VHH binders against Endoribonuclease YbeY (ybeY). Designs and how they scored, part 18

Target 1, 156 residues: Endoribonuclease YbeY (ybeY), of Chlorobium chlorochromatii (q3are0)
Amino acid sequence: MSLELCNSTRQAIPNKRLLQAIRMVVQGEGYEIATITGVYCGNRMSQRINRDYLNHDYPTDTITFCYSEGKAIEGEFYISLDVIRCNARHFNVTFEEELLRVTIHSALHLTGMNDYLPEERVAMQAKEDYYLQLLKTQKSISPQKSTDNAIFSCNS
Below, E stands for the ipSAE of ESMFold2; O stands for the ipSAE of OpenDDE; V2 stands for 0.75 times the mean of E and O plus 0.25 times the DockQ between their complexes.

## First folded at step 9 (VHH)

Design f5 (from f1 with W33R R52S; framework vhh_ozoralizumab_d1; at its last look DockQ between E and O 0.61; V2 from the best seeds 0.60)
Fold by ESMFold2, look of step 9:
Structure f5 (fold): chain B 156 residues (1-156), chain A 125 residues (1-125)
Amino acid sequence: as target 1 above (156 residues)
Amino acid sequence: EVQLVESGGGLVQPGGSLRLSCAASGFTFSSYRMYWVRQAPGKGLEWVSEISGSGGSTKYPDSVKGRFTISRDNAKNTLYLQMNSLRPEDTAVYYCARTYIIYYSGSYKTHMDVRGQGTLVTVSS
């Protein structure tokens, strides 16, 4: 079992809150983690992944690889912090709020949730709002001293 | 590491039947949706069928629907393709493939990441 976050940029991110958000989504939707890797990167890496896998030559906010189906999640996601910053300004929300929402969004995709159809987008946003609210009400959760799911920096 | 090995190909007459097998190893088989794809001589790759990790959902193109049946035995880590009412145009190398979903920008695509070596099916009088 592993959950690892990797930040290939110089921009600080709220690592512990991001890990908490992912765990809450996976557990709340009735799943388990086999292996999840979250990569927080810039537009260059996002654009490269879009080009290589999706035949797009532009960056996106997140790309989620859902390797398995069933109870134990195997997958990874790539979030462009450059796109998050731009979207946060556009939506008039903080960088951290947009980053948490997109991280929750990626985790929901890892549980198999789609957002292609309009009704699916409504359901996805409702789940995002639910987990964002749950995360806010758990602000006072005491930190646990552990290195078993420690974050590792990636080289870029 | 991850290995997919097809077997069961051979020569059959038109109207005949054949069952292909795919032995999977190196991954949790029941967690992955699987494809059968084929490549006829001188042609590109053609999708033939899909089955969910649990086996509860299957899909087929019109060219084989009603004649081919995909199934799996998760206890034996084996994927099957039952081919009935075979036609000369079914002649091809048949491959099993592991797939996963990539979600992006309110959309998604299915990506084949591992494919076996294939097994030849020849349908001829």
Scores: ipSAE 0.572, ipTM 0.808, lowest interface PAE 1.3, mean pLDDT 88
Fold by OpenDDE, look of step 9:
Structure f5 (fold): chain B 156 residues (1-156), chain A 125 residues (1-125)
Amino acid sequence: as target 1 above (156 residues)
Amino acid sequence: EVQLVESGGGLVQPGGSLRLSCAASGFTFSSYRMYWVRQAPGKGLEWVSEISGSGGSTKYPDSVKGRFTISRDNAKNTLYLQMNSLRPEDTAVYYCARTYIIYYSGSYKTHMDVRGQGTLVTVSS
């Protein structure tokens, strides 16, 4: 089992909180982590991923690759910090809050949760709110497994 | 190394049956939704069946529904396609494919990232 975060930008992010958020969501939804890689990047990388995989030549807040359909989660997600910053301003929330929300969102996707339909979207947003609130109430992070790695910089 | 190897193709008469197999290796087979797809001569790739990782959910297009049955043996890392009531229009190279889902912007896309070499099925009198 491994949970790894990679930040390809120079912008500082709350690594421990992000890890906690992912673990909280995965466990809360009744899953376990096999391999999860979270990549926090800029618009360039986001746009490249979006283009290459989805034929969308523009950056987006998150793209989540969900590989597994079992209890053990295998997946990746790419979150653009540039888009997060923009969204935070737009929604009048802090950068960190928006980043956590989108990270939670991505983690929910990794559990197989969909937001394609309007009702699914509403449900997923409710989950985001729930976990975001839960995260706020937690004062400490769960012990990290030896296989969990936080990569503070990457060259992806 | 992820590998898919199809087998079981051949020549059959219309109305006949054939069972294809796909041997998977190099990944946790049971964790992945799998596809059967086919490509007829001069035509594009066509989806013909889907099965969830656990095998609990299957899907078919109308073109093969009621005739084809997808199944899997996760213990053997093998995907199957039982084809009954075969028709000439079923003639194609059949591929098994590993799939995953990409979530984005309130939508999702299923991707096939790995396919086998394929096995030829020819339905002819």
Scores: ipSAE 0.728, ipTM 0.913, lowest interface PAE 0.4, mean pLDDT 92
ESMFold2 (binder alone), look of step 9: mean pLDDT 82; pTM 0.804
ESMFold2, look of step 11: ipSAE 0.468; ipTM 0.784
ESMFold2 (binder alone), look of step 11: mean pLDDT 82; pTM 0.799
OpenDDE, look of step 11: ipSAE 0.727; ipTM 0.913

Design f6 (from f1 with E50A K59Y; framework vhh_ozoralizumab_d1; at its last look DockQ between E and O 0.82; V2 from the best seeds 0.00; counts 0 for: pae E 2.7 > 2)
Fold by OpenDDE, look of step 9:
Structure f6 (fold): chain B 156 residues (1-156), chain A 125 residues (1-125)
Amino acid sequence: as target 1 above (156 residues)
Amino acid sequence: EVQLVESGGGLVQPGGSLRLSCAASGFTFSSYWMYWVRQAPGKGLEWVSAIRGSGGSTYYPDSVKGRFTISRDNAKNTLYLQMNSLRPEDTAVYYCARTYIIYYSGSYKTHMDVRGQGTLVTVSS
């Protein structure tokens, strides 16, 4: 089991809370982490990935790669901190809150949750709200496993 | 290293049958959707079957529905394609492919990240 976060930017992010959010979502949805890599990057990287994989030549808030199905989650996601910052301003919320929300969103996708249809989107948003609130009530982070919670800088 | 190796291709008469195999290694086979895709001479890549990691769901395009059957043995890390009632238009190189889903902006895309070298199926009288 490995859960790793990578930050390719110079901007500080709440690593512990992000890790907690991912774990909380995965466990809360009845799954377990096999391998998850969360990459927090800027617009340039986001746009590159969006272009290369989706033929969309613009940055986006998150792109989530879900590799596996089943109880053990394998995947990775790329979240643009630049887009998060923009969205936070737009929605009149803090950067951290928006970042956590989008991270939760990505984690939900990794569990197989979809937001293709309007009703699915609403349901997913409700889950986001739920976990975001739950996270706010958490006063402490669960003990780290030796194989999880690695924080590192991205090579890119 | 992720590896897929197809086998079982060959020459068959129209109406004949063939069973393809794909040996997978280097990843948790049972966790992934697997596809069979084919490429006929001068044509693009076409998916011909898909199966969920657990094997519980299978999908076929109309072109092969009722004739092709995808299956998997997760214990053996092997994907299969039973092809019956073969037609000349089924002539192609057949590939097994590992897929995953990319979620973005309220949408999704299935991505094939790994394919084997393929096995040639020729249907000819």
Scores: ipSAE 0.555, ipTM 0.869, lowest interface PAE 0.4, mean pLDDT 91
Fold by ESMFold2, look of step 9:
Structure f6 (fold): chain B 156 residues (1-156), chain A 125 residues (1-125)
Amino acid sequence: as target 1 above (156 residues)
Amino acid sequence: EVQLVESGGGLVQPGGSLRLSCAASGFTFSSYWMYWVRQAPGKGLEWVSAIRGSGGSTYYPDSVKGRFTISRDNAKNTLYLQMNSLRPEDTAVYYCARTYIIYYSGSYKTHMDVRGQGTLVTVSS
């Protein structure tokens, strides 16, 4: 099992909360982690990935590579902190709240959840809200020990 | 790390048959949809078959339906393409590919991860 977060920017991010959010979504949806890599980056990397894989030449908030089918998740996601900052301002929410929501969104995609059709978008939003609320109340932790590979900031 | 190695191509007359193999390593083979794709001289990639990770569902475009059969052996990490009733227009380099979903902005794209050198199939008199 490997869950790794990499921050390729100088912007601080709440690593422990992000790890908790990902584990909570994966376990809550009935899946297991084989390998998940989360990369928090800037617009240049996001734009490059969009260009290389999606034929779009602009950054997006998240790009999620869902590699595997089945209960053991293999995948990656790339979140642009520049887009998160802009969206947080636009939606009048904190940077951390927007970042957690988009991280949860990416984890839900890793479990195979779609958001292309309107009804799928509604279901995705409901799950995002559910896990955001659950994370806010996570101070009531179950007695069972939880351990995962804790992780690192990437620097170039 | 991830490897896909195609084999089994060759020269065959119209109406003949060939069986292609793809040896997979470096990933959980049974968890991935697999594709056969081909590239005719001077053309782009064209999908010719797809199979679910479990092997339970298979898919074909009209151009090969009824003539090509995709299968997999998950215990041996091997993908197969049985090609029957071959035609000159089937001449191409054949590749196997993993596929996966990329989600990005309320949308998604199936990505074909082509990695090997492929195996040449030539159908001619």
Scores: ipSAE 0.291, ipTM 0.704, lowest interface PAE 2.7, mean pLDDT 85
ESMFold2 (binder alone), look of step 9: mean pLDDT 81; pTM 0.802

Design u1 (framework vhh_nb_b201; at its last look DockQ between E and O 0.05; V2 from the best seeds 0.00; counts 0 for: pae E 4.9 > 2, unsure alone 64.9 < 65, grease 24.8 > 24.2, SAP .702 > .668, placed apart)
Fold by ESMFold2, look of step 9:
Structure u1 (fold): chain B 156 residues (1-156), chain A 123 residues (1-123)
Amino acid sequence: as target 1 above (156 residues)
Amino acid sequence: QVQLQESGGGLVQAGGSLRLSCAASGFTFSRYAMGWYRQAPGKEREFVATIYSGGSTYYADSVKGRFTISRDNAKNTVYLQMNSLKPEDTAVYYCAAVKIYYSGSYKTPLDYWGQGTQVTVSS
């Protein structure tokens, strides 16, 4: 079992809070973590991923790949910090709040939640709000399991 | 309609090699990430490897360094080269399209599965 975050930019991100958010979503939805890799990158990498994997050529805020079929989640996600910064400004929220929301969004996808249909999008937003509120009111759940909380920077 | 057909399975001695193939039709193959999964009797289906449309790959820890996934977009085919096989690799191997969730846009669910091919590694 591993949960790894990788930051290919010089922008500081709140690694401990991001790890807590992912664990909270996965456990709260009734799943467990086998392997999750989260990559935080810039628009250039996001655009390259979209070009190479999804056949379109502009950056998005997140792309999530889900490999698992059962309750033990395996997958990865890619989040553009440039898009997060722009969206946070547009929505008049902090960078950290927008980053946590998009990270929660990706984790919800890893649990198999869709957001293609309008009612699915409403349900997704409601879950995002729910987990954001839980994070605001809770202390660290498990600081002693640091092997899952390892912090590192990936090469760009 | 979508079809995924695996082939290349069989019986092999421990330490041996096999190459699996998966022929795809009914969708624009070059746009999709493709993966291999396996299921032993009485166990959950587990992830083995994926290859993205651009050629990047990802492997389960249990097979990394021994298995190689590849694709030929001109032939609409994905391959799994399995080396240094172990008895615990014994399973039915399935080809599938990988689920991709993309910023609220259309997604390709893992509804595209093959019928599977048996791989048996003798003890």
Scores: ipSAE 0.067, ipTM 0.496, lowest interface PAE 4.9, mean pLDDT 80
Fold by OpenDDE, look of step 9:
Structure u1 (fold): chain B 156 residues (1-156), chain A 123 residues (1-123)
Amino acid sequence: as target 1 above (156 residues)
Amino acid sequence: QVQLQESGGGLVQAGGSLRLSCAASGFTFSRYAMGWYRQAPGKEREFVATIYSGGSTYYADSVKGRFTISRDNAKNTVYLQMNSLKPEDTAVYYCAAVKIYYSGSYKTPLDYWGQGTQVTVSS
C-alpha cells in the first residue's frame, strides 16, 4: 500500500489533512489503497497534463486517473493549486477548504464514483460535503503504513 | 437535464465582430469552467477559450488579443466576444462546460457540449 502526495509548487498545503481525507474517503467507500499518488501542481503542469491526456489545452482543478476496478485502488490525480486558489476566492471559502473538497472529490472518483449525470453530481457533492464535514470534526490521523509518504517537492 | 444552447453566430465580413452566447441549465453553473471550442470543415475540434469559476481565462494562441470570454453566473451564461474576425475563424463554435476530468476504465464524458453555432467569416 502506497499513498503519496507530491507538491510541485512552493505553496504550503495541509499534507496531513489531505492524506487523512484521501484515506477517509477510500475507506469510507469500502475500498483500500494499493497505490495512490496525489500531485499538487500549478497551472502549467495541469495544462500540460490536460493537453497531453485529455486534449484540453488549459489548466483545470483536478485530473484523476483510476487504473483499477477492484477494491484495491490504483490511481493518481493532479490538482492545480492555482485553480483552487481562484475558485476559493470565487466561492468565498478558504484555500484549504477548497483544496480539501477537490481532493475528496478526486478520491471519490478513484473509488469509481462518477458525476457526469446530474443525479450523480448531486450524489457526489453530497459525499463531498459529508467527508469534508467529517474531516473537520476529526483529528489528524497518523499514516497507517510506513509506505505512506508526503513528498513536499517533486519535479514532475 | 444538462443543456447548453449557443447563439449569436452568423455571417460576418473579415474584420468584423460577433458575440456568441451560451445559455446553460441543468447543472451548478458556477462550479464549472465554461469554454468555447470550434470545428472547421474537415478539421478537428479545437480549443478556443475557457473561463473558470474564479474568472481566470485562457485562450488559444490563434485568438489571443481578438477574442474575449466572459461569464455571467447570475444568468448562467458564457459569452465569446470575437473581434477582428478572419476567414480562418470560420467554424461551428461549441459551448462546453468542464469541471473535473476523470479517466480510467470508463470512457466517460469529460464535459458537456452544446449543439454549436455556425460562424462564417467572409473575405
Scores: ipSAE 0.033, ipTM 0.349, lowest interface PAE 3.6, mean pLDDT 85
ESMFold2 (binder alone), look of step 9: mean pLDDT 82; pTM 0.837

Design u2 (from t01 with F100I; framework vhh_nb_b201; at its last look DockQ between E and O 0.04; V2 from the best seeds 0.00; counts 0 for: pae O 3.5 > 2, placed apart)
Fold by OpenDDE, look of step 9:
Structure u2 (fold): chain B 156 residues (1-156), chain A 124 residues (1-124)
Amino acid sequence: as target 1 above (156 residues)
Amino acid sequence: QVQLQESGGGLVQAGGSLRLSCAASGFTFSRYAMGWYRQAPGKEREFVATIYSGGSTYYADSVKGRFTISRDNAKNTVYLQMNSLKPEDTAVYYCAAVKIYYSSGSTYKPLDYWGQGTQVTVSS
C-alpha cells in the first residue's frame, strides 16, 4: 500500500493536505489504497501525457488513470499546476483550494465515480464540495503506513 | 442535456475571415476547457484551439497567429476568430467541451462533448 505525490515543478504545494484529501476521498467512498501516485506538473508534462496517452496535444487540468476495478485502488493522476493557477484566478479562489478540488476530483475518479452524464457530473461536483468542506474542518491525517510518501522528486 | 451548437461557418475567399460561435448548455460551462477541432475531407479530426476556464489559450501550430479563441462565460459561448484563411483551412469545425479521463480499469473514458460541426470552405 502506497500513496505518493510527485511534484515536478518548483512551485510549493500543500503536500499534507493533498495526501489527506486523497485518503479522505478513498476511504470515504469505501475504498482502500493499493497504489496511488499523484503527479503535479506543468503544462509541458500535462500536454505530453495528454498527447501520448489520449492523443490530445494540449495541456489540461487533470488526467486520471485508474488501473483497478476492485476496492483496492491502483492508479495515478497528473495535475497541471499551471492550469490550476489560471483557473483559481478565474474562479476567484485560492490556488490551494482549486488544487485540492481537482485533486479530490481525481481521487473520486479513482474510486470509479464518473461525470460523463449530466446527473453524474452534478453528483460528482456535490462530492467535491463535500470533501472540500470536510477537508477544511479537519486536521491533517497521519500516514496510514510507513510506505506512504508525501512528496518525492520526479522527472519531468 | 449537453448541447453544443456551432454557427458562423460558410464560404469565404482565401485571405478572408470568419468568426465561429459555439453556444453551450447542459453543463457548468465555466469549468470546462472549450475547444475547436476540425476535420477535412479524408483526414482525421485535428485540434485547432482550446481555451481553459481561466482564459489561457493553446493553438495548433498551423493556425497560430491567424486564429483566436475566446469565451464568454456569461453567454456560455466560445468563439473562434479565423483570419487570413487558407484553402487548407477548409473543414468541418467542431466545438468541444474537453475533459479526459482514463478510468474504470483499462477502459478509456473520454468526457468530450461535441457539437455537430459547421462547414468552413475557403476558396482560392
Scores: ipSAE 0.025, ipTM 0.396, lowest interface PAE 3.5, mean pLDDT 85
Fold by ESMFold2, look of step 9:
Structure u2 (fold): chain B 156 residues (1-156), chain A 124 residues (1-124)
Amino acid sequence: as target 1 above (156 residues)
Amino acid sequence: QVQLQESGGGLVQAGGSLRLSCAASGFTFSRYAMGWYRQAPGKEREFVATIYSGGSTYYADSVKGRFTISRDNAKNTVYLQMNSLKPEDTAVYYCAAVKIYYSSGSTYKPLDYWGQGTQVTVSS
């Protein structure tokens, strides 16, 4: 199995917490990781992806590709840090909290959760809140340094 | 009504080539990423390849370098060129829309339809 997170920007992100969040969601929903690639990028890359896949030319906070069916997840996601900063200001939350929420959101999509219907959106938000709270509760248990699976800059 | 119809399967010797086609109707084909999947007897359906609406591609490690996915949006058709076939490639092959979520508040409903598939059998 592989879980790889890439940051194509110079903006600092909470590497270990992002990895922890993804593992927590996948395991908590009863799935396992075959291959997950997450890319944290700027608006230019997000806009390009939206042009290629949606035929529109504006960025979104996340784009998630679910390739697999069954227990072992294969997929990828792209998160625009520029949109995250804008949304964090709008929601009056920290950049880190919004980034973790959107990362959890993308991981939940990889486990097959939809948010097309209003009731589905409510259920998705409840799961986001649950995993955010779970991550906060376990923060003081983790050492400040870990070397098992780490985010690293991608070359783009 | 959504229709996905795979064709081009058959019996081929190891090392041979085969080209699959998938004709699509009943949805806006050009806006969907399309994928090929396969299911061998007694196994779960597994991912093979995807081609995004903009033309970029992504492959499972087991087929990388041997298979090529392509699409023709004018004909609502997706293709899988399979070269250097191995007995392990024996399966029923399906095409489907890849599930893509385009924002944290998606209004997109992924297509959840599977055709009958096309059998590919690779002899030793």
Scores: ipSAE 0.330, ipTM 0.693, lowest interface PAE 2.1, mean pLDDT 83
ESMFold2 (binder alone), look of step 9: mean pLDDT 81; pTM 0.809

## First folded at step 11 (VHH; framework vhh_ozoralizumab_d1)

Design g1 (from f5 with S31N; at its last look DockQ between E and O 0.75; V2 from the best seeds 0.67)
Fold by ESMFold2, look of step 11:
Structure g1 (fold): chain B 156 residues (1-156), chain A 125 residues (1-125)
Amino acid sequence: as target 1 above (156 residues)
Amino acid sequence: EVQLVESGGGLVQPGGSLRLSCAASGFTFSNYRMYWVRQAPGKGLEWVSEISGSGGSTKYPDSVKGRFTISRDNAKNTLYLQMNSLRPEDTAVYYCARTYIIYYSGSYKTHMDVRGQGTLVTVSS
């Protein structure tokens, strides 16, 4: 089995928490990891992937390639940290919370969960909330956290 | 390196049969949904069957349903297409393809990964 994260940017990300989130989702949904590669990148790579595979010429928060159908997951995802930063500001949440949510979202797709229909989107969001809360429960430090007031600019 | 190698094509009379094979290597074959697709001269790719990774689910378009049967042997990393009651309209280069799902922006796309040279099937008297 192989679970690898690659950060092609200079922005620090919480590698340990991201790995924990992916493993927690895969295990919690009853799956196993064969090969998962997570790539944290900028808008240029996201835009290129959208153009090459999806006929879209703009970046997105995540693109998830779900190769396998069985219980042993093979796949990869690409998350634009530029989009995460912009969305975190827009939703008034921390960068880490938005990044964890989108990482969990990508892992749920790898388990075969869809979010195209309205009821599917509700179910996906509920699972995202569930796993975010489990990450809080599994922390060894105090649950109380300070609010983060960091401001980020987004690429146009 | 991912490889898909098609074989079993040839010249056959209308009403005849052929069995195509696709040898797969470089990936975990049993984990992938597979397609047979074909390309007639001057046309785009047309799917002609799909099969789940386990082999438990198959689908066909109306144009071939009842005449074509997709199958797989996961122990041998091989995909098959049994083609019966062949018609001149079935003349095409046949390819096997991996398929996978790309999720994006609350939507998805099924991607067909065609890698080989294909195998030519000609149905003519």
Scores: ipSAE 0.522, ipTM 0.784, lowest interface PAE 1.4, mean pLDDT 86
Fold by OpenDDE, look of step 11:
Structure g1 (fold): chain B 156 residues (1-156), chain A 125 residues (1-125)
Amino acid sequence: as target 1 above (156 residues)
Amino acid sequence: EVQLVESGGGLVQPGGSLRLSCAASGFTFSNYRMYWVRQAPGKGLEWVSEISGSGGSTKYPDSVKGRFTISRDNAKNTLYLQMNSLRPEDTAVYYCARTYIIYYSGSYKTHMDVRGQGTLVTVSS
């Protein structure tokens, strides 16, 4: 059982909150973590992955690889911090908020949630909002010090 | 090491039946959606059947629907393909494959990451 985050960029990210977000979503949706790897990268890596796996030669906010269908989640996701930054400006939200939202989005995909159909998209966005607010509330009630030994490996 | 090993292929007459098996090892079998795919001589890879990790959902292309049945025994780590009413056009090497889903930009795509060596099915009079 492992949850690992990797940052291949020089930009600082809220590691503890990202881990918390992923755990919160996985647990909230009634799943368990077997193996999850989250990779935070730049546009170049995002574009390479998008090109190689999806034949899309451009960067994107997130690509999620979901391997499992059972309760034990196996998967990985790639989030471009460059795209997140751009989106944050566009939506007039903080970088951190957008990053958490997209991370939550990816975690929801790992639980098997789809956003292909319009109604599914609406439902998923509602879940994103829910977990984002929940995360904010938890932070405000219990400011937790970094007690978790988060293992960050950069396998770019 | 992740491994898939197909068996059960052979020569059968048109209208006959055959049951293929795929033994899985090296991963949590029940966690994965599985495919049967086939490759006929001189043709590309063709999707033949899909089954969810739990076995609760199955899908077939029109070419085999009503004739083929995919199933699995998760306790035995084995995937099956029951083929009935076989036709000459069903002649192919049959592969079992492990699949995963890529989510992107409000869409998704299914990919195969591992498949076996295949088993030959020949339908001929």
Scores: ipSAE 0.764, ipTM 0.920, lowest interface PAE 0.4, mean pLDDT 93
ESMFold2 (binder alone), look of step 11: mean pLDDT 82; pTM 0.810

Design g2 (from f5 with T28R K59T; at its last look DockQ between E and O 0.59; V2 from the best seeds 0.60)
Fold by ESMFold2, look of step 11:
Structure g2 (fold): chain B 156 residues (1-156), chain A 125 residues (1-125)
Amino acid sequence: as target 1 above (156 residues)
Amino acid sequence: EVQLVESGGGLVQPGGSLRLSCAASGFRFSSYRMYWVRQAPGKGLEWVSEISGSGGSTTYPDSVKGRFTISRDNAKNTLYLQMNSLRPEDTAVYYCARTYIIYYSGSYKTHMDVRGQGTLVTVSS
């Protein structure tokens, strides 16, 4: 099993909580991790991926690649911290809360959850809220911890 | 590095047979749904066959159903296409491809990852 996170920016991110969130979503939805790579990047990389794969010339908060079939997840996601920062201000929430929500959103996609139809979008938001609350509850029970060795910087 | 290498093409008479191979490396082959696609001269890509990661499910368009058989050997990381009763209209460069889903902005697309140079099949008398 391999779960790897890369941060190609100078923005500090809550490494341990991000890993926890991904594991909680995957386990909570009844899946297993084979390989997951999460990349936290800036608008330039997000825009390039959107242009190359999706015929869009603008950055988005997340792009999620679901490679595998079945319950053993292989995939990757790319989250623009620039978009997260902008959206956190717009929604009047902390950077960490918005980042965790988008990370949970990406992990839910890796389990095969869609959000194209209106009912699907409502279900997705409900799952995001659920896992965010679980994560907040565990943060309240456990002391705040610093960055650990589970995060690997990506070189690009 | 992900690689897909097609082979087994050649010149064959109408009614003949060929077996194409696709050697895969750089990824967990058994986890991926695989396709054969082809491109006739001056035309776009046409789907020819599809097989699930396990090999348990296969699908064909009517144009090749009953004549072509897709298979895979997950122990050898190899995809195959057996082509029988070949016709001149089957002349094309044949490619193998991985497929996966990309989610974005409340939407998704199925992406077909064609990477190799392909293998030319020419059906001519």
Scores: ipSAE 0.501, ipTM 0.794, lowest interface PAE 1.4, mean pLDDT 87
Fold by OpenDDE, look of step 11:
Structure g2 (fold): chain B 156 residues (1-156), chain A 125 residues (1-125)
Amino acid sequence: as target 1 above (156 residues)
Amino acid sequence: EVQLVESGGGLVQPGGSLRLSCAASGFRFSSYRMYWVRQAPGKGLEWVSEISGSGGSTTYPDSVKGRFTISRDNAKNTLYLQMNSLRPEDTAVYYCARTYIIYYSGSYKTHMDVRGQGTLVTVSS
């Protein structure tokens, strides 16, 4: 069992909170982590992945690879911090909030949740809101100290 | 190491039946959606059948629907394809493949990352 985050950029990200968000979503949805790799990257990497796997030659906020269908989650996701920054400005929210939202979104996909249909999209957005709010509440009630031995690798 | 090994191919007459097997190893077989795909001579890869990790959901293209049945035994790490009412146009190398889903921009796409060496099915009188 492993949960790993990689930041290929120079921009600082809230690693502990991101890990917490992923664990919270996975556990909340009734799943377990077998192997999850989250990669936070820039537009160049995002665009390359989007091009190579989806034939879309442009950067995007997140691409999630879901390998398993069972309760043990295997997968990885790629989030462009550049797109997150742009979206945060557009939506008038903080960079951190948008980053957490999109991370939660990716984690939900790893549980097999879809957002293809309009009703699915609404449902998924509601889940995003729920977990984002839950995360905020937990932070306010119990400030978490760095107790997790999270492994961060930079695989560019 | 992740491995898929197909077997059961051979020569069969039109209208005949054949059962293919795919032995999986090196990964949690029951966690993965699996495909059968085929490649006829001079043609591209064609999707033939899909089955969920649990085996509870199956899907077929119109070309084989009603004739082919995909199944799996997760305890044996084996995927099956029962082919009935075989036609000459079913002649191809058949592959089992492990699949995964990519989610992006409010959409998703299924991809294959591993497939076996294939087994040849020839339907001829």
Scores: ipSAE 0.713, ipTM 0.918, lowest interface PAE 0.4, mean pLDDT 92
ESMFold2 (binder alone), look of step 11: mean pLDDT 81; pTM 0.800

